# Designs tried in a protein design chat: VHH binders against NAD-dependent protein deacetylase sir-2.4 (sir-2.4). Part 22

Target 1, 292 residues: NAD-dependent protein deacetylase sir-2.4 (sir-2.4), of Caenorhabditis elegans (q95q89)
Amino acid sequence: MTSVYESLLSDYPDKGVIGKPEIRDTETEIIEKLRTLYNHFVQAKQTGKPIFVLIGAGVSTGSKLPDFRGKQGVWTLQAEGKHAEGVDFQVARPGVSHKSILALHKAGYIKTIITQNVDGLDRKVGIPVEDLIEVHGNLFLEVCQSCFSEYVREEIVMSVGLCPTGRNCEGNKRTGRSCRGKLRDATLDWDTEISLNHLDRIRKAWKQTSHLLCIGTSLEIIPMGSLPLDAKSKGIKTTTINYQETAHEKIVETAIHADVKLILYSLCNALGVNVDLGDDLPDEVPIPLKIS
Short names: E, the ipSAE of ESMFold2; O, the ipSAE of OpenDDE; V2, 0.75 times the mean of E and O plus 0.25 times the DockQ between their complexes.

## First folded at step 7 (VHH; framework vhh_7qbe_3)

Design n4 (from m7 with L98I T104L; at its last look DockQ between E and O 0.84; V2 from the best seeds 0.66)
Fold by ESMFold2, look of step 7:
Structure n4 (fold): chain B 292 residues (1-292), chain A 122 residues (1-122)
Amino acid sequence: as target 1 above (292 residues)
Amino acid sequence: QLQLVESGGGLVQAGGSLRLSCTASGLTYAMGWFRQGPGKEREFVAAISWSGGSTYYADSVKGRFTISRDNAKNTLYLQMNSLKSEDTAVYYCAADYIGFSEYLSPSEYDYWGKGTRVTVSS
């Protein structure tokens, strides 16, 4: 559960702005904003400079995981003395939003996908790990401190902050000898810094970007939340998709306040990108909007 | 537009101390100090991680200089002790929103101050 994850984090009194009102764009507004986003996707394909995607907890609400800062979010309800509802992380499955993002990646519009989420659903939907940066980690991973082998678990790892889990690596080194390193969790705490490897991968992908697309995030968590500021300085346009205003509402080109899965699925439909939805979706497939 | 403004430079006697400050107009993830001496290329001095948990120093300043940051004030510091005439340079604050993987490289920092001059008298 999301509440369990929150309980593993160290105390952090400044959670940013929580509980902002949701905004709902009219259908006319959505269509106009979608056309602008569509044009960026077309340009990305034509120029060979892919869309840079940053996702947050709002992408996983269709998988029945609560977000953090929305009206029913974990931190909003916690501030009211309540608990957020949802399925636990072990049983959550990718929804329409995750599958749409995968489809856009397979079609060549998106290369690097950065997620602030720790729910593991971006791996589960099938985004190749080579193109996925789980910048805050993954609750289902243990990592060897010596050889850095990753171990995907069926149950969430019950610690955060890159702490030893008490298990040992059973793999081998390049030399063929037993590693015997200690395993750690793979999820950042508030004060845990993003790995240098992740930062290097992000910076390399960022240099090749035609457009920044921020999906289901308030943009409050540093450094990823500062990307729109860097984009503005570099002449890179930004689109956000979020029910609530983000931290950078006034500087982005397009702020779409609508259901993430409706926007992404409609975008795929407009681009002629087939989304493989499978059989057991946790959410309903939206009727795509027509933008031309 | 992110702006970095250095201060605290000046004339100081060999063996003395100075504290440089760099005020940023916004919060940045990576921060560091570089310097350019007379007739020399810009060289790395020190860098600091977001949390302050990791600090990095050029060999020529280890043990004499201390880098620190105050994220609440968007300010980077360089405490320079036991100054030598070879430390004479313009000192530049450098920053990036995303971070660095090669802290020695100026190309890892997209934002730079105009510099503050430090002159060490023998």
Scores: ipSAE 0.545, ipTM 0.816, lowest interface PAE 1.7, mean pLDDT 87
Fold by OpenDDE, look of step 7:
Structure n4 (fold): chain B 292 residues (1-292), chain A 122 residues (1-122)
Amino acid sequence: as target 1 above (292 residues)
Amino acid sequence: QLQLVESGGGLVQAGGSLRLSCTASGLTYAMGWFRQGPGKEREFVAAISWSGGSTYYADSVKGRFTISRDNAKNTLYLQMNSLKSEDTAVYYCAADYIGFSEYLSPSEYDYWGKGTRVTVSS
């Protein structure tokens, strides 16, 4: 009953604080906080400095994937000898939240997106890879160890920790010769460090940000969990969207405790950004809140 | 606000050893040591990744200095052996929350300690 992902990971005793109480803001509170966030997006567009986005598992709950540290989260329930409910990673689809983030990206409000999710949905929804940093990896991705070509697979790669998969690269070298490099998985284990390439990309993008938006993350895993601290030191304001109180609740400008998809979709609506929802949504489209 | 406090500096004879410590007020991803000798520019000494799995050293200290960290204590260490007069400097602890690929570049570190003085006598 354990998810495939859980079974692939090594045992790790410290998974952060789990099972925090869920907080829910009133509609009035949400609208007020959303206005503040809205203003940051408007300013980002005006100044040409985009919003920097950090994504956690809360974004994918609409896709029927469980979060990790929520009341019904994977680690929370595991600690209780229980199993989280959800669909298989294989059949998960981008939801309203993913599509809203994509729309905001296309509209120029968001540039760089760091995702802590390994479900591959951020890529799948259509976020350009040059602006997407899968900091914890992607269960559906193989990477060539020689030329760093990426292969998105239909099925989960059955290893984590950047291990060889036994497959070879089919890419061509600049010389026109076949690469023939060995492929590895692209998902981090607990003891696997974030790639230097990802850190470099993060650092460069971070210098150009106007606002930090953390969506559906408990901010328990470093270094990404420390972004609000760094933001504060640099005079960058932070907004969080999560049902649970984070360790940075007192230092962020706005902590929205509401449904991620409601907030994102409402934001899009307020900004006049059209969200292409398509016809294959895994979740219901919320009624956007009016902020004016 | 992140605070870094160095300790362990002092006077030591050439060939001797010292152990420096840097206590951080919080856990950071990237940490390192830099030093500034008399009349010299600040230079890279050593750096260490979050897990400690990756360490980096200046050529001048390689084989003599060892960098380590204890994340449970938010403490960075520098074991300095076989000290030379050229090692005389103020040693600075540096840290960064995010991390980066250029561990040797001081400009990438956002937080710095006040330094601890190491004097090696001939």
Scores: ipSAE 0.652, ipTM 0.843, lowest interface PAE 1.0, mean pLDDT 92
ESMFold2 (binder alone), look of step 7: mean pLDDT 82; pTM 0.854

Design n5 (from m7 with L98I S107D; at its last look DockQ between E and O 0.86; V2 from the best seeds 0.71)
Fold by OpenDDE, look of step 7:
Structure n5 (fold): chain B 292 residues (1-292), chain A 122 residues (1-122)
Amino acid sequence: as target 1 above (292 residues)
Amino acid sequence: QLQLVESGGGLVQAGGSLRLSCTASGLTYAMGWFRQGPGKEREFVAAISWSGGSTYYADSVKGRFTISRDNAKNTLYLQMNSLKSEDTAVYYCAADYIGFSEYTSPDEYDYWGKGTRVTVSS
């Protein structure tokens, strides 16, 4: 089954490197790498400089959404004339990974989160919008072109590329009058640039960063894929969590090749951060690794 | 480490044209041109977004200069037409990996070339 998202996007020949081999670290290796990451989190809290987080589709695989460039990813399989399997965006729920990130945010370790995902799960799990930058957009979001009010819809908006949806804003102007602005979708197409507002927010947050953590992303899409390069130039250390080798494997301090939810949940456990898992998880809760 | 190398500078008569190039060692999101004339401060000339969909120009060069880029070649260009004596300066290429909202501010660019000299004779 072709995902609705795929059908909305324009044809684009260069989707980055797809189908890279998956690497899996041993438990011993994971524990060692996790200790390094743990120390960065401890330092972040001590110094008051939060961890800067970039997330990709790997965070949502636990929600039964496919990634894009993995072995079973959307683009990978598309190139083979196949379709990735997964649940509809409409019924997807935040998983252990999302909830772990939220918990770390609430605990003050993470401040700004950039998501490359358009599934809306980052917002849905409860990450404050002031700290969440949806750089590629959100399939469930309409935005007023006049007052920039946001409307989260129950169903996906059936357009991408920041196109008018035909609906009007129901917000009020500062004068108390109805805005009546036109709404647009909030999801980028391949030729749509990241908003200047998002770039401004990213730049401001980036100046306050102690460590870069890239989770579940292949780092193939510019400009976010270049964050590790910028980090290195600024003396900021980087950790990646992904099954696939990234282009920045040699420049990052730590590349963890393991399950995203395992690493995040283990990290929370090690830090003494409680993760509110709720009662409606789409995935299984992993047994956290002990790092000490 | 990102390297930026400018080329194309030289001596040209007023009213003439010149094309500058900047080759980057990697792909960057934001790119721009700045210049510093004799006894003057460095000033913004032009900037371009990643896709080339957005361009920015100083008022002094609007209609005369055109900025463009070729991402496949990691190269930035500045076509300068109708050159004036006041355009005489060292022209610097600037780039940034992440991008930002203020393309006219030199403080936002993290990487700079060594510059290429443009001299316009009257």
Scores: ipSAE 0.711, ipTM 0.869, lowest interface PAE 0.8, mean pLDDT 93
Fold by ESMFold2, look of step 7:
Structure n5 (fold): chain B 292 residues (1-292), chain A 122 residues (1-122)
Amino acid sequence: as target 1 above (292 residues)
Amino acid sequence: QLQLVESGGGLVQAGGSLRLSCTASGLTYAMGWFRQGPGKEREFVAAISWSGGSTYYADSVKGRFTISRDNAKNTLYLQMNSLKSEDTAVYYCAADYIGFSEYTSPDEYDYWGKGTRVTVSS
């Protein structure tokens, strides 16, 4: 359940800015901003320097999972003495936004996808793990502390903070002997550091990008929340897609305040990218805006 | 623009102590100290992880220098004890928004302070 993740985290009083009012761009504003983003995607394909994508909880609201800092977000409602509503993580399915991101990846516009989400939906939609960095972890993973083999579970792992789960690794050592290493959860607590392997992968991809696209995130949590600052100092332009003002609203090139799935689906249609929606969507397919 | 401002440098007698501070204008993930002595290239001194749980030291300062950080104040510290004439250098605060495994490499840090002068006299 949604509230189970909240209950696994340690106490942490500074949750960043929560509950900001939603901004809704007019259709005319959206079309103008989306044209700018479209041009970055075309340029990325032409130059071979892919779009660098950072995903937050706003990508999964169409899968009926609440975000954290929005009007109906987990931290916002908690501050009001309320509880966020949503489906269990185990039953959540990828929505239009996830499928659109996958389509853009398959079409070669996006290479590296960084997700702050722990819901596992970016793996479930079919983004190859080689191109996916689950920077805060994944509630469905256990990892061997000795050989680092990953085990994807059907049920969420009921701890966070990279703690032993009590299960043993089922694999073999390099020598062929049984590993028998202890498994740990794979999800960060508030003060748990991002793995050096993840950081090195992020740095490598960051040096090869032409544009930063931040989707459904308030940009409140470091280090990923600071990417727009680094981008600006390096001449890399940033687009955000978020209903609320982000932490870096004044420095980004384009801040799109609209429904994430509308923007992503419209972008795919404008680029001629087919989105395989499948048969089991948790959300409604938007009517795409015409921009090209 | 991220700004790093060092303070605490000065003249000190050999065997003495100094504490350097570096205040960052924004929240950074990777932070470290480097130094450049007369006629030498900039060299690694110490680095610290974001949580403070991992510290790294050059062999020349291990046991004498202690790095720490206060993330609430965006401030990095270097406590320098048992100072030697060889420690005379300009000390630079370095930072980056994204961490990396190569904490000792100056090429990995994109943001630098202007430095603070430490002079150890005999």
Scores: ipSAE 0.611, ipTM 0.841, lowest interface PAE 1.3, mean pLDDT 89
ESMFold2 (binder alone), look of step 7: mean pLDDT 83; pTM 0.856

Design n6 (from m7 with A30V L98I; at its last look DockQ between E and O 0.86; V2 from the best seeds 0.69)
Fold by ESMFold2, look of step 7:
Structure n6 (fold): chain B 292 residues (1-292), chain A 122 residues (1-122)
Amino acid sequence: as target 1 above (292 residues)
Amino acid sequence: QLQLVESGGGLVQAGGSLRLSCTASGLTYVMGWFRQGPGKEREFVAAISWSGGSTYYADSVKGRFTISRDNAKNTLYLQMNSLKSEDTAVYYCAADYIGFSEYTSPSEYDYWGKGTRVTVSS
């Protein structure tokens, strides 16, 4: 469960605001806000300036992984002396939200997808690694400290902070000799710096975007949580999809307080984008809202 | 709108010390100091990441200047010791919400203060 991941992290007092009440927009409000978001997606396709997507833990609650700051979130329940429930990371599967995001990517509306999640589900759903930036890392990865080869594991790596795992690189150098590099975990601790490669990739994608879409995140964690401030300064409009108020509620163009999978699936339906749901869903397929 | 306000500039004798401050109106991932001397281009002085775990210095100031930040106060500092005449310049605070590998390039920073003047007399 998510609490295992939390137990690996060092103590960090600035966890942001937790325990806010859930807000649930009425159907009329959702439809109005969806129309605004739909128009941004249409414009992005027409102008060739894709939507910049930032994903948080709220995208994976349909996969039975708790978020952190929601009503049933790990930090919220800890503050109440309770324990969060959920499935093991190894058995979690991509849900309707992940598959909807993949469909929007395949249709050309989204180019680069930035995830704060370490659950590996954005990679597992089939988003190409070239278009995916796991800014806080991935619990299923080890990385060679010498050649930077990535090793995708079946089970989570039980450390964070880019620490050696005790395993060795299995690759070869260009000379044909064994690399002999030490593998490290690939997941950041609170004080671990985001890699310069990730930051440069994020910056490149950020410069080319027409709209910021923040999905299932409270926007409390720096630097990604500050993106709506940068967007406002640059004339880029922001949409959030989150049951609770985010840290930037007053400055975003549109704050949608509804189920993430309902919004994303309804958006796909309105755009005529087919979502390949497959046979192995952890959540229910919503009835899409009509916004036409 | 992110606002950066520098303070602490002034006149100081060579070999002396000065502490610059920059207050920011918001949370930034990277902050830095640049300077521009008379008739010179703006040059990199120092930069620091959000956590303070990554600090960078121009060779001309390494060992003499110390960059630090206090995130609770949104304040960046530059402790300037062993000052030389060559350090005479207007010092600018710069910041960005997203980090990058090119810390020394002024074009990478989107937000700038108006500067504070430092004059080092011989």
Scores: ipSAE 0.661, ipTM 0.859, lowest interface PAE 1.1, mean pLDDT 88
Fold by OpenDDE, look of step 7:
Structure n6 (fold): chain B 292 residues (1-292), chain A 122 residues (1-122)
Amino acid sequence: as target 1 above (292 residues)
Amino acid sequence: QLQLVESGGGLVQAGGSLRLSCTASGLTYVMGWFRQGPGKEREFVAAISWSGGSTYYADSVKGRFTISRDNAKNTLYLQMNSLKSEDTAVYYCAADYIGFSEYTSPSEYDYWGKGTRVTVSS
């Protein structure tokens, strides 16, 4: 079955490199790399300069949503005339990865999170919106074109490209009068540029970064895919967590090829950060790796 | 490290045209042109988004200058028409991987070329 998201997007011929081979590190390799990452987190807290996080579809695979460019990814399979399997966006729930990221944020290790995902799970798990930048949008979000009020809907908004939805804003103006502005969807199409507001927020946060952590992303989409290049130029170290080799494999300090949830949960455990897993997880809790 | 190399500068008569080029060693989200005339501060000229869908111009060059880019060639262009003596300056190419909301601010661009000199004679 074609996902609703796929059906909403315009045709686009260049979706980046798809179907790269998956690489899996040995446990020994993972532990060594995780130690390096652990040290960056410790340093971040000591210096007061937080980790800057970029996340992609790999974070949501535990929520039973497919990634895009993996072996079983949406674009990969589409190119083969096939459909990726997964749950509907409507019923997707935050998993161990989301909850681990949230925990690290609450503990002060992470400040700004850029998500390339449109599944709304980052917001749903409880990441504060002031620290969350949904650069590609959110399928569940409507935004007022007048006062920029945001409305999170229970169901996906059935348009992309920042189009009017036909609904009006119910917010109040500063004068106490009803805004009555027109609402639009919040999800980018292929030809839709990232908002200037998001770019401004990214720039400001980037200046305060101690380390770049890219999680579950192929880094194929500009401008976010270029963050490792910018990081290198500025002397900022980068860690990637992905099963696939990225274009920046040789320039990053550490490339971890392992399960995202395993790495994040292990990191939390090593740092003594409690992860509130709740009672409604879509995925299994991994056994954390011991790094010492 | 991103490298930017400008070319196309030279001497031109008032009313004439000139086309500048900037070759980048990589693809960036935003690129722009700045210029610095004799005894003047560096000023914004034009900027363009990665897709070319958004362009920005200083008021002094609107209608005369056109910024464009070819991502396949990693090249930025500035077509300058109806040149005036006040357009005389060293023109600098600027770029940024991430992008920002303040396109006219030089402080937001992380990468710069060495510049190419444009002289407009009266």
Scores: ipSAE 0.595, ipTM 0.815, lowest interface PAE 1.0, mean pLDDT 92
ESMFold2 (binder alone), look of step 7: mean pLDDT 84; pTM 0.869

Design n7 (from m2 with F27I; at its last look DockQ between E and O 0.84; V2 from the best seeds 0.00; counts 0 for: pae E 2.8 > 2)
Fold by ESMFold2, look of step 7:
Order: C-alpha cells, then sequence, then structure tokens
Structure n7 (fold): chain B 292 residues (1-292), chain A 122 residues (1-122)
C-alpha cells in the first residue's frame, strides 16, 4: 500500500540515504550497549537533568506503520517498484515503544521529546503536549491561524504545508466575540520551515539535558538529523537505537542496532519502570533482556 | 567541528557593490550575517531560512543588501549594493545546526567565521 502522507507531499529529490542494510548487534553487544544507556538514565535521575529524546518512524513500526528508509520502508520499496505494507493512519494505535517512552517520561527520566513523526501516536499514548515537540506536525490537527487553538480530528486532515483547510475556528476571544479565524493543517511539506517556537523549545531543552537519545531515525533529515552534532558541541553524549547505520555513527557514544521496542522495554525493566501496556496493543510485548 | 570561512571583502567606493560569501564545512540550518564597525558593537545585518523563502534584514540595509544561500555548496552570500561609508565593518558569517528563534541575537548562533573586512571610501 502507498502512504497517504507521502501522497500529500510535494516532490523532493533529496530524501537522504535510503536502503542501507540492517545491522543486527549480537546479544552480547546489545547488553553492553544497553548497560551504557542504563547508566545515563540513572545519572539523569540522580542529577535532575533528564534525557532529551528524538524519535522517528522506527518507533511506529510496531503500530504497523511502515518506516521510510528501512528494508520494508516506503521510500526503499518505491525505489524497487513495490508498495509498503501497513495499516491506515486512522486505525494505528500506540505500541510497546510509545508506551515505554511514556513510562520513562512519567518516571522522570525523560522530559522533552521531539518527534519527526506525523502519525499523532505520541499524543495518543499520553505524552503531555508541553513536553512534546511535533517538529514536522501532526496529520490529525488543525490550528487556527488567528488564535492558534488546536483542533484534534478523528480523521486525517487531507492537506500539508500549513494551508487553509476551509474550516473556521469555533473559539471565542477574551472579549466574548467569536474568533472565526481560518483553520490550517498542521503538517509540514518538504519546503515548509520548522516553526520558530519549536526551535526555541529545542534550544531551551539543551539547558536541562544530560544525554541525547535518538530512537528509530536515520538522522538524514535536517535540522533534526543534526541534533547529535549540536549535542557534541555542548559536551552532551548521544545514544542511537536504529537497525540501520545513522548519519552520525562516528560521533555518537553508543549506536544500538536492534529492535527499538526490545531496547526500550528492556531499559524500562532494568530501571524498575512499570510500562502500562493497556488492553489495546497493536504489537507483541518482547521478552526483556537482562542487564543486571 | 563546523568551520565558517568568509571571503569577498575589500575596499570599494561609496555607491559601489561587493558580494560576500561564507562557506560552511558542514550542513547548517540557520545562517546569517553580522557586522562590527569601528568603535561600534556587533550588529545584525541579515538572516535567511533553510529554504531561502524567508529573509530578514536590518532596517539600515533593507533594499540595498540581498542574502541568499546555495545549500548544495553549503554557502551563504551577501550581495551589497549602494554601499555607504556607514557600511564599513568587519562582516561575520554566523550559523547554527538547528536554527534560531531570535535571529537578530548573536547568542542564537553557535558558530562564527573570523570575518571579512569591508571598507567603503568616500
Amino acid sequence: as target 1 above (292 residues)
Amino acid sequence: QLQLVESGGGLVQAGGSLRLSCTASGITYAMGWFRQGPGKEREFVAAISWSGGSTYYADSVKGRFTISRDNAKNTLYLQMNSLKSEDTAVYYCAADYIGFSEYTSPSEYDYWGKGTRVTVSS
């Protein structure tokens, strides 16, 4: 199946490096790397400086949404004349990875979370908007151009590029007068700049941060792909979790090439963090690795 | 680490033109130009978004200077026309990996070139 989101985007010739082979760390390598990451989480709690998180499409593959650059990714298969498998965005539900990230946030290990994903699952899992930066937007949102009220839709808003949707704001101004501002979609096209508010929030988050964790992303799309370089300039070390090599393999402290949900769930178990899996999981709970 | 190298400065008569360039050693999202005149504080000149769709100028240069970028070459440009004696300064390229919310503030840019000197004679 083709991605509806991809069909809304303008053509863009430079999608970064796609189709790299998947790497599988051995169990011994995974355990050693996970211990290093675990130590950063313990340090974050001890010092009161939480982990700064960047997530990409690899976090949502357990929700049956394809990634873009992996072996079964939308762009990889398109280059081979094939279609990626997956469910519709409207029926996708948060999986083990999203719930693990939420649990780590609730436990005070993670504060600011940047998502490159537009699938809305980080909100749906319960990450507070105040701590969530949807840098590329959210397919389920409309935003008033006048008062900036957000409208969470049950169905995908069928436009990108911050364009008017044809609907009007239903809110009121402080005078009691109806706002009646025009609503726009909330999702970037390739040529749409990341908002200055998002960039400001990222800059401020560095001041609170002890470690950068990049999950399920190849780090190929700027500016978010440059976060590890920004971290290095500030003396902050980075861990990546991704099957494929990322753009910054040589500069990060730890690159974990394994299943995202296995690593995150194992980390939660090692830290004694309970993951509320709920009763509506789209994926299976992994058997956690033991690092103690 | 990221390096920024300016070029294109020199001596020019009032009313003349110069084109400055700044080559970055890596990919940068935010880029801008600042300048520092003799006995003056460093001041904002111009900034440009990644796509080039948004440009920002100090009032003193608006209509005379044009900022542009070539992302394939990691290069920032400043076309300076109708130069005045007041434009005499060292011009600095500034950049950041992630971008800026206060593009007129030097503190928003983590990386700086060493500058290129522009002298406008009367």
Scores: ipSAE 0.419, ipTM 0.761, lowest interface PAE 2.8, mean pLDDT 87
Fold by OpenDDE, look of step 7:
Structure n7 (fold): chain B 292 residues (1-292), chain A 122 residues (1-122)
Amino acid sequence: as target 1 above (292 residues)
Amino acid sequence: QLQLVESGGGLVQAGGSLRLSCTASGITYAMGWFRQGPGKEREFVAAISWSGGSTYYADSVKGRFTISRDNAKNTLYLQMNSLKSEDTAVYYCAADYIGFSEYTSPSEYDYWGKGTRVTVSS
């Protein structure tokens, strides 16, 4: 009962550290840490230097998708000969976490978002593509190899590793002629390198950031997992939100061990940022914590 | 903080070979070699992607030098064959955590070693 995504990937022995113990902060601890994070967001807006956000599978757990390296994560359970539980990628919907991130983006606190998720939910929730870097790809995306037009599909593209899908581009060239380029999938395999375009976009945004916020990621995959190290070297403070201890626990300013949606939604509330939750949420709306 | 330590430099006769090594205190995405000869500016020599799938060479060293890396050892290598007097320089290891598209640009690399001297005698 391997997920479709798992079945598409090549065998890879080193999936990072899996199954780390989960840590949960007390409410008092969370509030204190959240105050620190809140101050960074206030400063970001005041200075015009936005928060740089890295997100992982922990953001999509509210959408009923499993994470990868948690106690009930895909890789963790796979190593035990088990299967992670969750909904199909095709029916997954953005949750409170996604919508909170979107709200913070719209409010000008966040500019660039790097997602390690391939579930397509970041795009689906409405984050502008110019500010979204799907660094590991998107299972629902085809890309033209000639004009680089993107096609978001309703169903999962059944290949990874940037392989041709057999479909052709329907776009028009600048000359008005049909592109007729070949489409490929947009999801990385283990041996597929990150696109140079994505790296350049990351670097450009990184130069303008005031704070690094890592949400729902174990920070085990390079190069994104190394962002906290780079941040430290550049005098940029880092906040992590994850139930598991990361390799960078000692170097980050704040490590929040709590529910991602609780922290994000509380942050929005504290900042006076309205989150458009809509009427089709896959998860429950948390009661925001008061930090003042 | 990331440390890069070069080794393997020395005196060699023209036509000879040397192998340089650079040991990093951690794994980085982009790595490369630069060199600075006497009275010259620092110039690009070679670079390699994280997986080793992409390599880049200066025209002056293409076919003679080979860059490689061992991520398990956090080590970068430069095999230098058919050395010429023009190859005399201090060779610097460079690295970056994030990576970029412009592997030949020294300004893209955030971390540098102290260098190792290579002298090729005529």
Scores: ipSAE 0.830, ipTM 0.921, lowest interface PAE 0.6, mean pLDDT 94
ESMFold2 (binder alone), look of step 7: mean pLDDT 83; pTM 0.860

